# Ledger of designs, part 385: VH-VL binders against q0aze0

Target 1, 268 residues: q0aze0
Amino acid sequence: MKIILVNNRFKENTEKKAQEIAGQLSALNVEVIIDNGLDEPYAGTVDFIMVLGGDGTMLRAARRYGQRAIPVLGVNMGTVGFLSNIEINELAEYLPLILREEYSLEARMMLEVAVFQQQSLLTRVFCLNELLLRSNSPRMLSFALEISGQKLEPYRGDGLIVSTTTGSTAYSLSAGGPIADPQLDAFIVTPVASHIINKRPLVVSPEREISLHLLEEREAIIGIDGQIKMDFGAENRVLIKRAPHPLLMVNLKAKPFFTSIDRSLQRQ
Short names: E, the ipSAE of ESMFold2; O, the ipSAE of OpenDDE; V2, 0.75 times the mean of E and O plus 0.25 times the DockQ between their complexes.

## First folded at step 18 (VH-VL)

Design HH23 (framework fv_inotuzumab; at its last look DockQ between E and O 0.80; V2 from the best seeds 0.00; counts 0 for: pae O 2.02 > 2)
Fold by ESMFold2, look of step 18:
Structure HH23 (fold): chain C 268 residues (1-268), chain A 123 residues (1-123), chain B 112 residues (1-112)
Amino acid sequence: as target 1 above (268 residues)
Amino acid sequence: EVQLVQSGAEVKKPGASVKVSCKASGYTFDDYAIHWVRQAPGQGLEWIGGINTYTGDTYYRRKFQGRVTMTADTSTSTVYMELSSLRSEDTAVYYCARDESYFDYLSGTFDYWGQGTLVTVSS
Amino acid sequence: DVQVTQSPSSLSASVGDRVTITCRSSQSLVYSEGDTYLSWYLHKPGKAPQLLIYDVSRRFSGVPDRFSGSGSGTDFTLTISSLQPEDFATYYCLQATHFPLTFGQGTKVEIK
């Protein structure tokens, strides 16, 4: 059995704990690869991914491995997030179930994001929470949104968020978007500080394609999961669609979404 | 307008402690970590550590581990750095700086800085 | 700790000159999906540092076009295409890919 342990580059205790867990798993004849983000993602066959950290660490794991249909377990190392399932001090209790594959999986929709320069593909990335288009200057953006080829009235403002339901409690919520049940598949399109008075958030079928481009020359940034940044200018466009595979999140312990919403609302 | 306003200059004797505040305004406090950087006379910039205001996690350079404590008070949008067991070598200007964060992720880019706090440690 | 070495340590230049400062890291600064956490700061005595360039080459909002950054892996460059009177300062690079975060030793740009 081969497991990837994903950890955070800034947290010394996370690295120390990852090494300790790797040693314990190796004693059980489990092959372990530690991914702290400094090397290319492991390309070989892997049976399970364990994320040691918070929701930000889970987002990196999802971007690197989420399209490979590998079970991913969130292990909380402190502050409980939406994407963790068990606490680090419970790992020994649940390890036998992990090794016997006695757990359920919850699928979470991901975005596939393709950025173009004119007609040429520059890059393709995957995203668990959201894509953010924002200005990289004091000036507003003027931009076009198309949904499955249907061109909406132009937008003016600070930017736009295209979120999954999983991302509905992150930047999208702060910008006025709805909280969505993460078991639903949908896009949530939320304008950021729109100058155009009637631009409300949209909930869009996951079968749609979403396209964005600037209507005038401005310096802008495409942000992915609040962690990856790409330059975006008048020569660029971005195409967003449902990723081919969802993230497969491991469920070992019941963690009710709706009772936990109060914690997310308290941050408003 | 984004502002980080630090507490005033301090004069301390060796062995004492100092606590410097950094009050944030003009942005959502929990969206940015706060780091502390110092510059001793005639030297360059030295990173001390930081605090993720969303998670409460702290990150200390090993050199300062055991002598530094960083805390955040969300209700007042203020971060504190306390440095204990002061030595003459700790004489420096101490800056706070903000760093974009997203949950436990930090970018490590310091876009806005406080005005600096001179801490002088002398007999 | 990752060592970050700037060169030169100081230089003298005139208004209008092109200035190049290099920053070399003891380890690659490439992270995860190719992102590289290398930033440049301007620092004048008695003032707070100011961000110029982040993510190797991305100019911070409001920074003039004469400032540009480039490089990859371990070798990075800050270029000032035509020095202005307000550009005489000490410049620092910062790497944040590896813990702990480390600054270069600084490059002082003086009036000739």
Scores: ipSAE 0.789, ipTM 0.902, lowest interface PAE 1.0, mean pLDDT 91
Fold by OpenDDE, look of step 18:
Structure HH23 (fold): chain C 268 residues (1-268), chain A 123 residues (1-123), chain B 112 residues (1-112)
Amino acid sequence: as target 1 above (268 residues)
Amino acid sequence: EVQLVQSGAEVKKPGASVKVSCKASGYTFDDYAIHWVRQAPGQGLEWIGGINTYTGDTYYRRKFQGRVTMTADTSTSTVYMELSSLRSEDTAVYYCARDESYFDYLSGTFDYWGQGTLVTVSS
Amino acid sequence: DVQVTQSPSSLSASVGDRVTITCRSSQSLVYSEGDTYLSWYLHKPGKAPQLLIYDVSRRFSGVPDRFSGSGSGTDFTLTISSLQPEDFATYYCLQATHFPLTFGQGTKVEIK
């Protein structure tokens, strides 16, 4: 068995813990790779990914390794979030189950985000939460939204969020998007400060494709999961579709989603 | 408009503690982390540490571990930095700075800064 | 700790001059998905530092076009294409890819 440990570069305790866990696993003849900011994702075949930290760390791990259809376990280390399954102090208890592969998996839809300049692909990213298009100035953006080739009326506002159902409790929620069941596959398209009063978010089938481009020569930013940022101009377009593989989140411990909604609402 | 307003200058004796505040406004407080950076006379900028206002997690430079405590009060949108066991070498202008954050992830880009707080440590 | 070496420590220039400041790290600053956490700041005495460039080459809002950033891996540069009177200050690079965050020593740009 080979396991990747993903930790938070800013949290020294996660690195230390990763080293400790690596030692323990090695003693059990498990090969361990620690990803503490590797330049490139580990390219070798692995059987399990363990994320040490919070939701941000999970998002990074998902973008980095999610397309490989590898079980991913979130191990919370003192943070608040929705994506961790067990606490660090519970790891010892569940480690035998992990090693025996006695766990359930929850498939979470991911986004495939492709950013183009004219016809050239600049980057392709798989992400768990959302794509954000946002103005890089105090002025509103004018941008076009297309869904499966259907051109909607131009959007005017600060930006737009295209989120998974997993991401519904993240930035989309702050922008007034609906809370979605993470077991549901769908796009959530949430306007950010639209000039149209009461402009409603859209819930879109995962079978459709979403395209965005600017209608004016304005400076904008593409944000992915709040971690990746890219300049976005009139010469660029973004294509969003369902990723070909979902993130396989390990479920070792029951964690009711709907009982955690109040926490999210109280934060807003 | 994003603003970070820091507390006033402090004069302390060696061995004492100082607590500097940084009040944030013009944005959602817990969507961004706050870092502290200082500049001693004739020296460059030095990162002290940061606090994630969403998670409450703190990140301290090892040099200051055991002496520095950062806290956040969401009700007042204020971050505090307390430095204990002050030394003459701690004489510096201390700045708070905003950093983008997403859950437990930080960018390490300081887009807005406080005006600075002079802390003088002298006998 | 990651060492960040900034050069030169000081330089004299005239208005209209092209100015280049270099920042070198002891190890690669590339992180996930190619992200590189390197930013540049302008600092004048008695005032708060100001963000100029982030993520190597992205200009912060309101920053004039004469400021540009470039580089990759371990070598980074800040360029002022045509120095203006308000640009005389001390400049710092900051790496945030590795813990702890570390600044360069600074580059003081003075009037010739």
Scores: ipSAE 0.395, ipTM 0.795, lowest interface PAE 2.0, mean pLDDT 92
ESMFold2 (binder alone), look of step 18: mean pLDDT 92; pTM 0.948

Design HH24 (framework fv_inotuzumab; at its last look DockQ between E and O 0.79; V2 from the best seeds 0.80)
Fold by OpenDDE, look of step 18:
Structure HH24 (fold): chain C 268 residues (1-268), chain A 123 residues (1-123), chain B 112 residues (1-112)
Amino acid sequence: as target 1 above (268 residues)
Amino acid sequence: EVQLVQSGAEVKKPGASVKVSCKASGYTFDDYAIHWVRQAPGQGLEWIGGINTYTGDTYYRRKFQGRVTMTADTSTSTVYMELSSLRSEDTAVYYCARDEAYFDYLSGTFDYWGQGTLVTVSS
Amino acid sequence: DVQVTQSPSSLSASVGDRVTITCRSSQSLVYSEGSTYLSWYLHKPGKAPQLLIYDVSRRFSGVPDRFSGSGSGTDFTLTISSLQPEDFATYYCLQATHFPLTFGQGTKVEIK
């Protein structure tokens, strides 16, 4: 068995724990790769991924490895979030189950985000939460939204969020988007400070494609999962589709989603 | 408008403690982290540490571990930095600065700064 | 700790001059998915530092076009295409790829 441990560059305790866990696993004849983000993703075949940290670390792991259909376990290390399944102090208890592959999997839809300059592909990224288009100035953006070839009325506002149902409790929620069941596959399109008063979010079928581009020569930014940023101008287009593979989240312990909603709402 | 307003100048004796505050406004407080940076006379900028207001996690430079404590009060949108066992070398202007945060992710980019707080340590 | 060295430590220039400041790190600042956490700041005495450039080459909102950032890996550059009177200050680069965060020692841009 081969396992990747993903940690957080700023949280030394996660690195230390990764080393400790690696030692323990090695003693059990498990091969371990530690991913601290400073190297390229491990290209070899692996059987399991453990994410040590919070939701941000999970998102990074998802972007790097989610397309490879590898079970991913979120191990919370004393932070707040929705994506961790067990606590670090529970790992020892569940480790035998992990090694015996006695766990259930929950498939979470991911986004496939493709950013183009004219006809050239600049980047393609798979992400778990959302894509954000936002203005890079105090001025509002004018941009076009197209859904499966259907051109909507031009948007005017600070920006737009396209999120998965998993991402519904992240930036989309802060922008007034609906809370979605993570077991549902759908796009959530949430306006950010729209010029149109009370412009409502859209819930869109995962079978559809979403296209965005600016209608004016303005500077904007594309954000992915709050971690990747890139400049976005009039010459750029973004195409969003359902990723061909979902993230396979390991479910060792039941974590009721809806009972945690109250906590999330209190923060908003 | 994003603003970080720090507490006033402090004069302390060696061995004492100082607690500087940084009040944030104009944005959602717990969507960002706050870092502390200082500049001693004739020296450059030095990162002290930071606090993620969402997760509550703190990140301290090893040099200051054991002497520095950062806390956040969400009810007042205020972050505090307490430095104990003060030395003459701790004499500096201390700045708080905002950093984008996404859950446990920090960008390490300081887009808005407080006006600075002079802390003088002298016998 | 990752060492960040700026060059030069100080320079004299005139209004209208092209100014180039370099920042070299002891290790690569490339992180996950190609992200590079290098930013530039302007600092005047008695004032708060100001963000100029982040992620190597992105100008912060409100920053004039005369400021630009470039570089990759371990070598980075801040360029002021045409120095203005308000640009005389000390400039710092900051790396945030590695813990702990570390600043360059600063580059003081003085009037000739």
Scores: ipSAE 0.828, ipTM 0.924, lowest interface PAE 0.6, mean pLDDT 94
Fold by ESMFold2, look of step 18:
Structure HH24 (fold): chain C 268 residues (1-268), chain A 123 residues (1-123), chain B 112 residues (1-112)
Amino acid sequence: as target 1 above (268 residues)
Amino acid sequence: EVQLVQSGAEVKKPGASVKVSCKASGYTFDDYAIHWVRQAPGQGLEWIGGINTYTGDTYYRRKFQGRVTMTADTSTSTVYMELSSLRSEDTAVYYCARDEAYFDYLSGTFDYWGQGTLVTVSS
Amino acid sequence: DVQVTQSPSSLSASVGDRVTITCRSSQSLVYSEGSTYLSWYLHKPGKAPQLLIYDVSRRFSGVPDRFSGSGSGTDFTLTISSLQPEDFATYYCLQATHFPLTFGQGTKVEIK
């Protein structure tokens, strides 16, 4: 069995713990590859991904490996997030179940994001929570939103969020979007500080294609899961679709999503 | 307007402790981590550590491990840095600085800074 | 710890001059998906430091376009295309790809 063990770059506690876990797994004849983000993603066949950290670490794992249909387990090393399933001190208890593949999977929709310069594809990335278009200057943006070729009235404001239901509790919530059940597949389109009062958040079928471009020269940024940033200008267009594969999250313990909503509201 | 306002200057004896506050305003407190950076006289900037206000996680540079404690009070939007077992070498201006956070992810970019707090450790 | 070395340690320049400051890391600063957590700060004595450039080359909101950053891997530069009176200060780079976070030693830009 081959496992990728994902940790984050602030190593003080996670690198040491990752190496301890790798040693334990090796003693059980499990091959372990540690992904701390400094090397290219492992390209070979892998049976399971274990994420040591919080929701931010899970987001990186999802972007790097989510399209490979590999089970991903979130192991919390601190404050419990929405995407972790077990705590680190419980790992020994659940490890036999992991090795025997005695767990269920929950599918979470991902975004496929393609950024163009004129007609040329610059990059294609995947996203678990959201794409954020925002101004990179004191000036507001004027931009166009198209949904499956249908042009909406122009937007003016600080930006726009295109979120999955999983991302509904992240930036989208702070911008006034609804909390969505992550078992639903949908886009949630949430304006950021719109100067046009009637621009309400939209809930959109996952079958739609969403396009954004600027209507005047401004410095803007496309943010992906709050972690990846790309410059975006009047020469660019971004297309957003449902990704070909969902993230497959491992479920070993019942997850109390609805009773956990209060933590998201406390940020507001 | 984003502001970080620090507590006033302190004079301490070797072996004592100091607790510096950093009160944040103009943004959602839990969306950003707070780091502490110091500058001793005639020296450059030195990162001490940080606290992720969303997760409560702390990150301390190893030379300060065991002497530094960072805490956050969400109800007052205030972080604190306590440095114990002070030495003359700890004489410095201490800054708090804001870092974009997204759950447990930190960018490590310090966009807004406090005004600084002079801590003097003298025999 | 990752060592970050700035060059030069100081320089003298006149208003209108083009100024280039380098920052060299002992290890690559490339992280997942190409992210490179190198930032540049301006610091005047008695004032708080100010962010100029983050992610190698991205100007912070409101920073004049005379400031630019470039580089990759281990070698990075900050360029001021036409020095202004308010630009006389000490400049620091910061790497945040590796723990612990480390600053360069600083570059003092002084009036000729």
Scores: ipSAE 0.769, ipTM 0.893, lowest interface PAE 1.1, mean pLDDT 90
ESMFold2 (binder alone), look of step 18: mean pLDDT 92; pTM 0.949

Design HH25 (framework fv_inotuzumab; at its last fold request DockQ between E and O 0.76; V2 from the best seeds 0.83)
Fold by OpenDDE, fold request of step 21:
Structure HH25 (fold): chain C 268 residues (1-268), chain A 123 residues (1-123), chain B 112 residues (1-112)
Amino acid sequence: as target 1 above (268 residues)
Amino acid sequence: EVQLVQSGAEVKKPGASVKVSCKASGYTFDDYAIHWVRQAPGQGLEWIGGINTYTGDTYYRRKFQGRVTMTADTSTSTVYMELSSLRSEDTAVYYCARDESYFDYLSGTFDYWGQGTLVTVSS
Amino acid sequence: DVQVTQSPSSLSASVGDRVTITCRSSQSLVYSEGSTYLSWYLHKPGKAPQLLIYDVSRRLSGVPDRFSGSGSGTDFTLTISSLQPEDFATYYCLQATHFPLTFGQGTKVEIK
């Protein structure tokens, strides 16, 4: 068995814990690779991914490995969020189950984000939560939104969020988007602009495609999962689709999503 | 308008503690982390640590661990930095600075800064 | 800790001059998905530091276009194409790829 441990660069304790866990797993004849984000993702085959940290760390892991159909377990290390399944102090208890592959999986839809320069592909990324298009200045943006070939009226605002249902409890929620069942596959398109009257979030079928481009010669920024930034100008177009493969999240224990929403969100 | 307003200058004796406040306004408080940076006389900028206002996680430079405590009060949008066992070497201007954050992710880019708080440690 | 060294420590220049400041890190600052957490700050006495450039080359909104950032890996540069009177200050680079965050020692730009 081969396991990747993903840790958080800002939390030294996650690195330390990763080393400890690696030692323990090695003693059980399990090969371990630690991913602290400073190297390229491991290209070889692995059987399991453990994410040590919070939701942000999970998002990074998802972007790096989510397309490889590898079970991913979130192990919370003192943070709040929705993407961890167990606490670090529970790992010892559940480790035998992990090694025996006695766990359930929950498929979470991911986004495929493709950014083009005219007709040329600049970059393609897969992400678990959302894409954010925002102005690089205090000025509002004007941009075109197209859904499966349907051209909507030009949009003017501070920005736009295209989120998965998993991401519904993240930036989209802060912008006024709905909370979505993570077991549902859908896009959530949430406007970022409180000054826009009667602009409502859209729930869009995962079978559709979403396209964005600016209607003016201004510079904007695309943010992915709050971690990746890309320049976005008048000559660029972004195409958003459902990723070909979902993230396979490991469920070792039941986690009541809806009953814990208030608790998790009110911590702010 | 984003603004970070820090508490006033402090004069402390060696061995004492100082608690500096940083009140944030003009943005959603828990969407950004707050870091503390100091500058001693004739020296450069030195990162002390930071606090994730969303998760409550703190990140301290090793040299300050055990002496520094950062806290956040969401009700007042205020972050505090307490430094104990003060030494003459702790004499500096202390700045708070805003950093983009997303759950347990921090960018480490400080786009807004407080005006600074002079802390003088002298016998 | 990752060491960040600026060059030069100080320089004298005149208004209109092209100024170049270098920041070198002891380790690569490239992180996941190619992100590079290197930023530049301007600091004047008695004032709060000001962010100029982040992510190596991204200019903060409101920052004059005479400021530009470049570089990759371990070597980074801040360039002021035409120095203005208000640009006389101390400049710092900051790396945030590695914990702990570390500043360069600073570069003081003085009037010639």
Scores: ipSAE 0.917, ipTM 0.950, lowest interface PAE 0.5, mean pLDDT 94
Fold by ESMFold2-Fast, scan of step 19:
Structure HH25 (fold): chain C 268 residues (1-268), chain A 123 residues (1-123), chain B 112 residues (1-112)
Amino acid sequence: as target 1 above (268 residues)
Amino acid sequence: EVQLVQSGAEVKKPGASVKVSCKASGYTFDDYAIHWVRQAPGQGLEWIGGINTYTGDTYYRRKFQGRVTMTADTSTSTVYMELSSLRSEDTAVYYCARDESYFDYLSGTFDYWGQGTLVTVSS
Amino acid sequence: DVQVTQSPSSLSASVGDRVTITCRSSQSLVYSEGSTYLSWYLHKPGKAPQLLIYDVSRRLSGVPDRFSGSGSGTDFTLTISSLQPEDFATYYCLQATHFPLTFGQGTKVEIK
């Protein structure tokens, strides 16, 4: 069995904990690769991915490994998060179940984001939460949204979010989007500070293709899961569709989504 | 508008502790971590540490481990840095600076800074 | 700790000059998906530092276009295409890829 441990670059004690866990797994004849983000993603065959961190660390793991159809377990190292399943102090208790493959999997859809310059593909990335188109200056954007070949009336405002249901509690929520059951597959299209009074969030089929381009020369950024930034100008176009594979999240214990989000919203 | 406003200058004796505040306004407090950077007279900028205001996680340079404590009060949008066992070489201007975060992810980019707090450690 | 070294430590220049400052790290600053956490700051005595460039080459909104950043891996450059009177200052690079975060020692740009 081969397991990847994914950890965060900003926690020195997280690196120490990852090494301790790697030692425990090695003693059980499990091969361990540690991914702290500095090296290229491990290219070999892997049986399981364990993420040691919060939701941001899980999102990075999903971008690197989510398309390989490998089970991914979130292990919480802090107190806030929606994508972890167990706490670090519970790991020893659940390790035998992990090694026996005694768990269920929950599929979470991902986005495939392709950025073009005219007809040339510049980059293709995957993400679990959302794509954010935003202005990188005080000036508002003017942009076109097309859904499966249907051209909508132009948008004007600070930007647009195209989110998965998993991402409904991240940037989309802050911009006025709905909270969605993560068991549903859908795109949520949420305007950011629209200057057009009747623009509302849209919930669309995950089989749709969404495209965006600027109608005016502006400085804009495409953000992926709050972590990756790409320059976006009038010469660029982005195409968003459902990724080929969902992220396979490991469930070792019940963690009800609705009670978790309810508590989080009341706390903030 | 975005502002980070720090508490006023402090004069301390060796062995004492100092607590500097940094009050944030004009943005969503939980979306940005706050870091502390100092500059001693005639020296360059030195990163001390930071606090993720959303997760509560703290990050300290080893040199300050055991002497520095960073806390955040979300109800007042204020971050505190307490430095104990003060030495003369801790005399410096201390700055807070914000760093865009996304859950436990930090950008490591300091786009807005407080005005600075002079801490003088003398006998 | 990752060492960050700026060159030169100081330079003298006249208004209108093209100024180039380099920043070298002891280890690659490339992180996941090509992200490189390298930023540049301007600092004047009695003032807070100011962000100029982040993610190697992105200008902060409001920063004049005479400032530009470039580089990759371990070697980075800040360029001021035509130095203005307000640009006489100390410049710092910051690496945030590796813990702990590390500033360069600074480059002082003085009047010739």
Scores: ipSAE 0.817, ipTM 0.911, lowest interface PAE 0.8, mean pLDDT 91
Fold by ESMFold2, look of step 18:
Order: C-alpha cells, then sequence, then structure tokens
Structure HH25 (fold): chain C 268 residues (1-268), chain A 123 residues (1-123), chain B 112 residues (1-112)
C-alpha cells in the first residue's frame, strides 16, 4: 500500500508530524511519500492520500492529485475547516480502518480551467474551490460571460468568481454568493463589486461551459483556489468546465456540513 | 485604505520584554497573515516570524523560538509581538507586514507594512 | 536555511540610468504548479519598506512601469529602466518558497 502525505510548507509542526506518521506507516509495511509541494507530483500508483493541514493544504492536494480518483483524507491540525474529516489526535484510532479500506467516499466536483491566448491553449489547471477573475489596476473591468454559447449582457466591475459548491463558503460567499450544499454539483457565478445592478449571482448546471474574456484593454489576473495566479488580458479567454473526475473525499467520521458553518466562519 | 499602525517607540533594559502592537484597518483582517521583520542599525532586513490570523498558527524563525510570542485579537484587528529576554543586539526598528492568506496557505508576499517601531535596549 | 545573495552590494548611479540588481538563491525557488515566491522591496531610512515586484515578475498595482523583475529557478533580477530621484534607496529581495523566509543582504543604490 502506498500513501502520499501532503503537508504545508510553512508549518513546522505539520512537517514534524508528517515525518512521525511516515515512520509509523513504514513500520506497518506501508510505503510513504511526503509531498510538501517542492517536488513534482508523484507520478506512480498511489492508493491513498492523507492531507495534514487545513483547507488550503487540501486545495493543493486536490489540484495535484484530484483527477487520479485516489481517496483523500483531510486531517485537521488546527482550526476546523470544511474539508477535514478527522483530527490529528484521532489518526491512530482510525488508521486500522484506513488500512482495511473501511470508509465511505464523498465526491466533490472540481473545475477544469483552460486559458487561451487568441485560439492557442496556454495552460490547463484543475480547481476545487473557485476561479477568480479580478482587476489588477485601480480601474474596473468590462468583460463578457458566456454560458454554453449564450452571451449574457456585459459585466462591469472588479471581477467575477466561478465557484464549485465546495467553494461557496470561500471567496464567493464574501462577494455575496449563496452557501451551497457541497453534495450538489453546480457552478456558482458571483460578480465582484458589479456596477451593473441587476447582475445577481447565478447557480448553473455542471453540464454548462463557462467562458470569460475582457471587452477592453485592462490588466487582470486569474486566481485559482486563492493560490495560483495568471496574467489575463484582452488577448486571453478562459473556458471553465466540470473536471472529468471529482475529488474523492474520505469519510471516517460524521462531519455535518450545516453544523460546522458558523464555527468555520467565526474568523470573519 | 489599507493601514497598519504600530505602537510607539520603546526603551528597555537588558532582560526585559517588549510588546509591540500592529492595528490593521481597511481590509478583512482574517484574509491576511501578519509577519514581523526587523532592521538593526547598519543591518539588512531580518524576518522574525508571522501569525496566520485565520488559523491562529504562528511561525517563528528558529533564532527567536522561545523568546517571541505573536498573538492576534480579531475583535480589534490587532496583532501583537512580544519579545522577551531582550539583549542589546535586539535594538532595531520592528515592522509588521501583511501577507495574503487563504485558509492555512500563505504567499509570503508583504504588500503593506506598518510605519515601524524603534525598540532600544540599553542599560 | 536557503540563503539569498544580492549583487552588487552597492552602486552609484545618475538619474536616468538603467540599473540592474541580481538576487541568487542557494536553492531553487520553484514551488507547486510553478509558483515562485520571490519578491523585491524598496527601503529608505525612516520609512517602511515598499513592495515592488512579487512572484518574480509581477509588478504591484501602483508601482511605476520602470520597475521590472525577471528570472527563474535560482537567479533573479530587478531592473529600473530609467532611475528617478525617488529611486535612490536600498533594495531587498525576499524568498518565501522555503521556510524560514530569508531576505537578501540588500543593494544600496546611491546618487553619483
Amino acid sequence: as target 1 above (268 residues)
Amino acid sequence: EVQLVQSGAEVKKPGASVKVSCKASGYTFDDYAIHWVRQAPGQGLEWIGGINTYTGDTYYRRKFQGRVTMTADTSTSTVYMELSSLRSEDTAVYYCARDESYFDYLSGTFDYWGQGTLVTVSS
Amino acid sequence: DVQVTQSPSSLSASVGDRVTITCRSSQSLVYSEGSTYLSWYLHKPGKAPQLLIYDVSRRLSGVPDRFSGSGSGTDFTLTISSLQPEDFATYYCLQATHFPLTFGQGTKVEIK
């Protein structure tokens, strides 16, 4: 059995704990690979991914490994987030179930994001929470949103968020979007500081294709899960679809979404 | 507008402690970590550590572990850095700086800085 | 610890000159998905440091176009295309890919 441990590059305790867990797993004849983000993603066959950290660490794991249909367990080492399942001090209790594969899986929709220059593909990335299009200057953006070939009235404002239901509690919420049940598959399209007053957030079928491009020369940035940034200008277009595979999140312990909302947001 | 306003200059004797405040305004406090950077006379910039205001996690350079404590008060949007067992070489201007965070993720980019707090350690 | 070394340690220049400062890291600063956490700061005595460039080459909004950054891996440069009077300062690079975060030793740009 081969397991990847994904950790946070800055948190010293996460690094030390990852080494301790790796040692414990090796003693049980489990091969362990530690992924702190500095090396390329492990390309070989892997049976399980364990994320040691908060939701930000889970987002990196999802982008790196989410399309490979590998079970992913969130192990919380701090503030309880939306994507952790068990606490670090419970890991020893649940480890036998992990090794025997006695757990359920919850599928979480991901985004596939393709950025073009003219008609040429520049890059393709995957995303668990959201894509953010935002201005990179004091000036507003004018941009076009197209949903499955249907052009909406132009947008004018600071930007736009295209979120999964999982991402509904992140940037989308701060911009006025709804909290969505992560068991739903949908896009949530949330304007950021729109000057077009009737541009309400949209909830859109996961079967749709979403396209964005600027209508005038402006400096903009595409943000992915709050962690990846790409320059975006009038020569660019981005296409957003449901990713081929959802993230497969491990459930070992009941973690009710609605009970956890206020606790996870209390830092606001 | 984004502002980080630090507490005033301090004069301390060796062995004492100092607690410097950094009050944030003009942005969502929990969206940014706060780091502390100092500059001793004639020296370059030195990173001390930081605190993720969303998670409460602290990150201290090994040199300062055991002597530094960083805390955040979300109700007042204020971060504090306390440095204990002061020595003459701790004489420096201490800056707070914000770093965009996203849950436990930090970029390590310091886009806005406080005005600085001079801490002088002398007998 | 990852060390970052700037070159030159100081230089003298006139208004209008093109200035190039280099920053060399002891290890690659490339992180997941190609993110490279190298940033450049301007610092004047009695003032707070100011961010100029982040992610190697991305200019902070409001920073004049004469500032640009480039590089990859371990070698990075800050370029000031036409030095202005307000640009005489000490410049620092910072790497944040590796813990702990480390600044270069600084490059003092002085008026001739």
Scores: ipSAE 0.817, ipTM 0.909, lowest interface PAE 0.9, mean pLDDT 91
ESMFold2 (binder alone), look of step 18: mean pLDDT 92; pTM 0.949
OpenDDE, look of step 18: ipSAE 0.839; ipTM 0.925
ESMFold2, look of step 20: ipSAE 0.796; ipTM 0.901
ESMFold2 (binder alone), look of step 20: mean pLDDT 92; pTM 0.948
OpenDDE, look of step 20: ipSAE 0.799; ipTM 0.915
ESMFold2, fold request of step 21: ipSAE 0.784, 0.801, 0.799; ipTM 0.897, 0.904, 0.901
ESMFold2 (binder alone), fold request of step 21: mean pLDDT 92, 92, 92; pTM 0.949, 0.951, 0.950
OpenDDE, fold request of step 21: ipSAE 0.914, 0.916; ipTM 0.950, 0.950

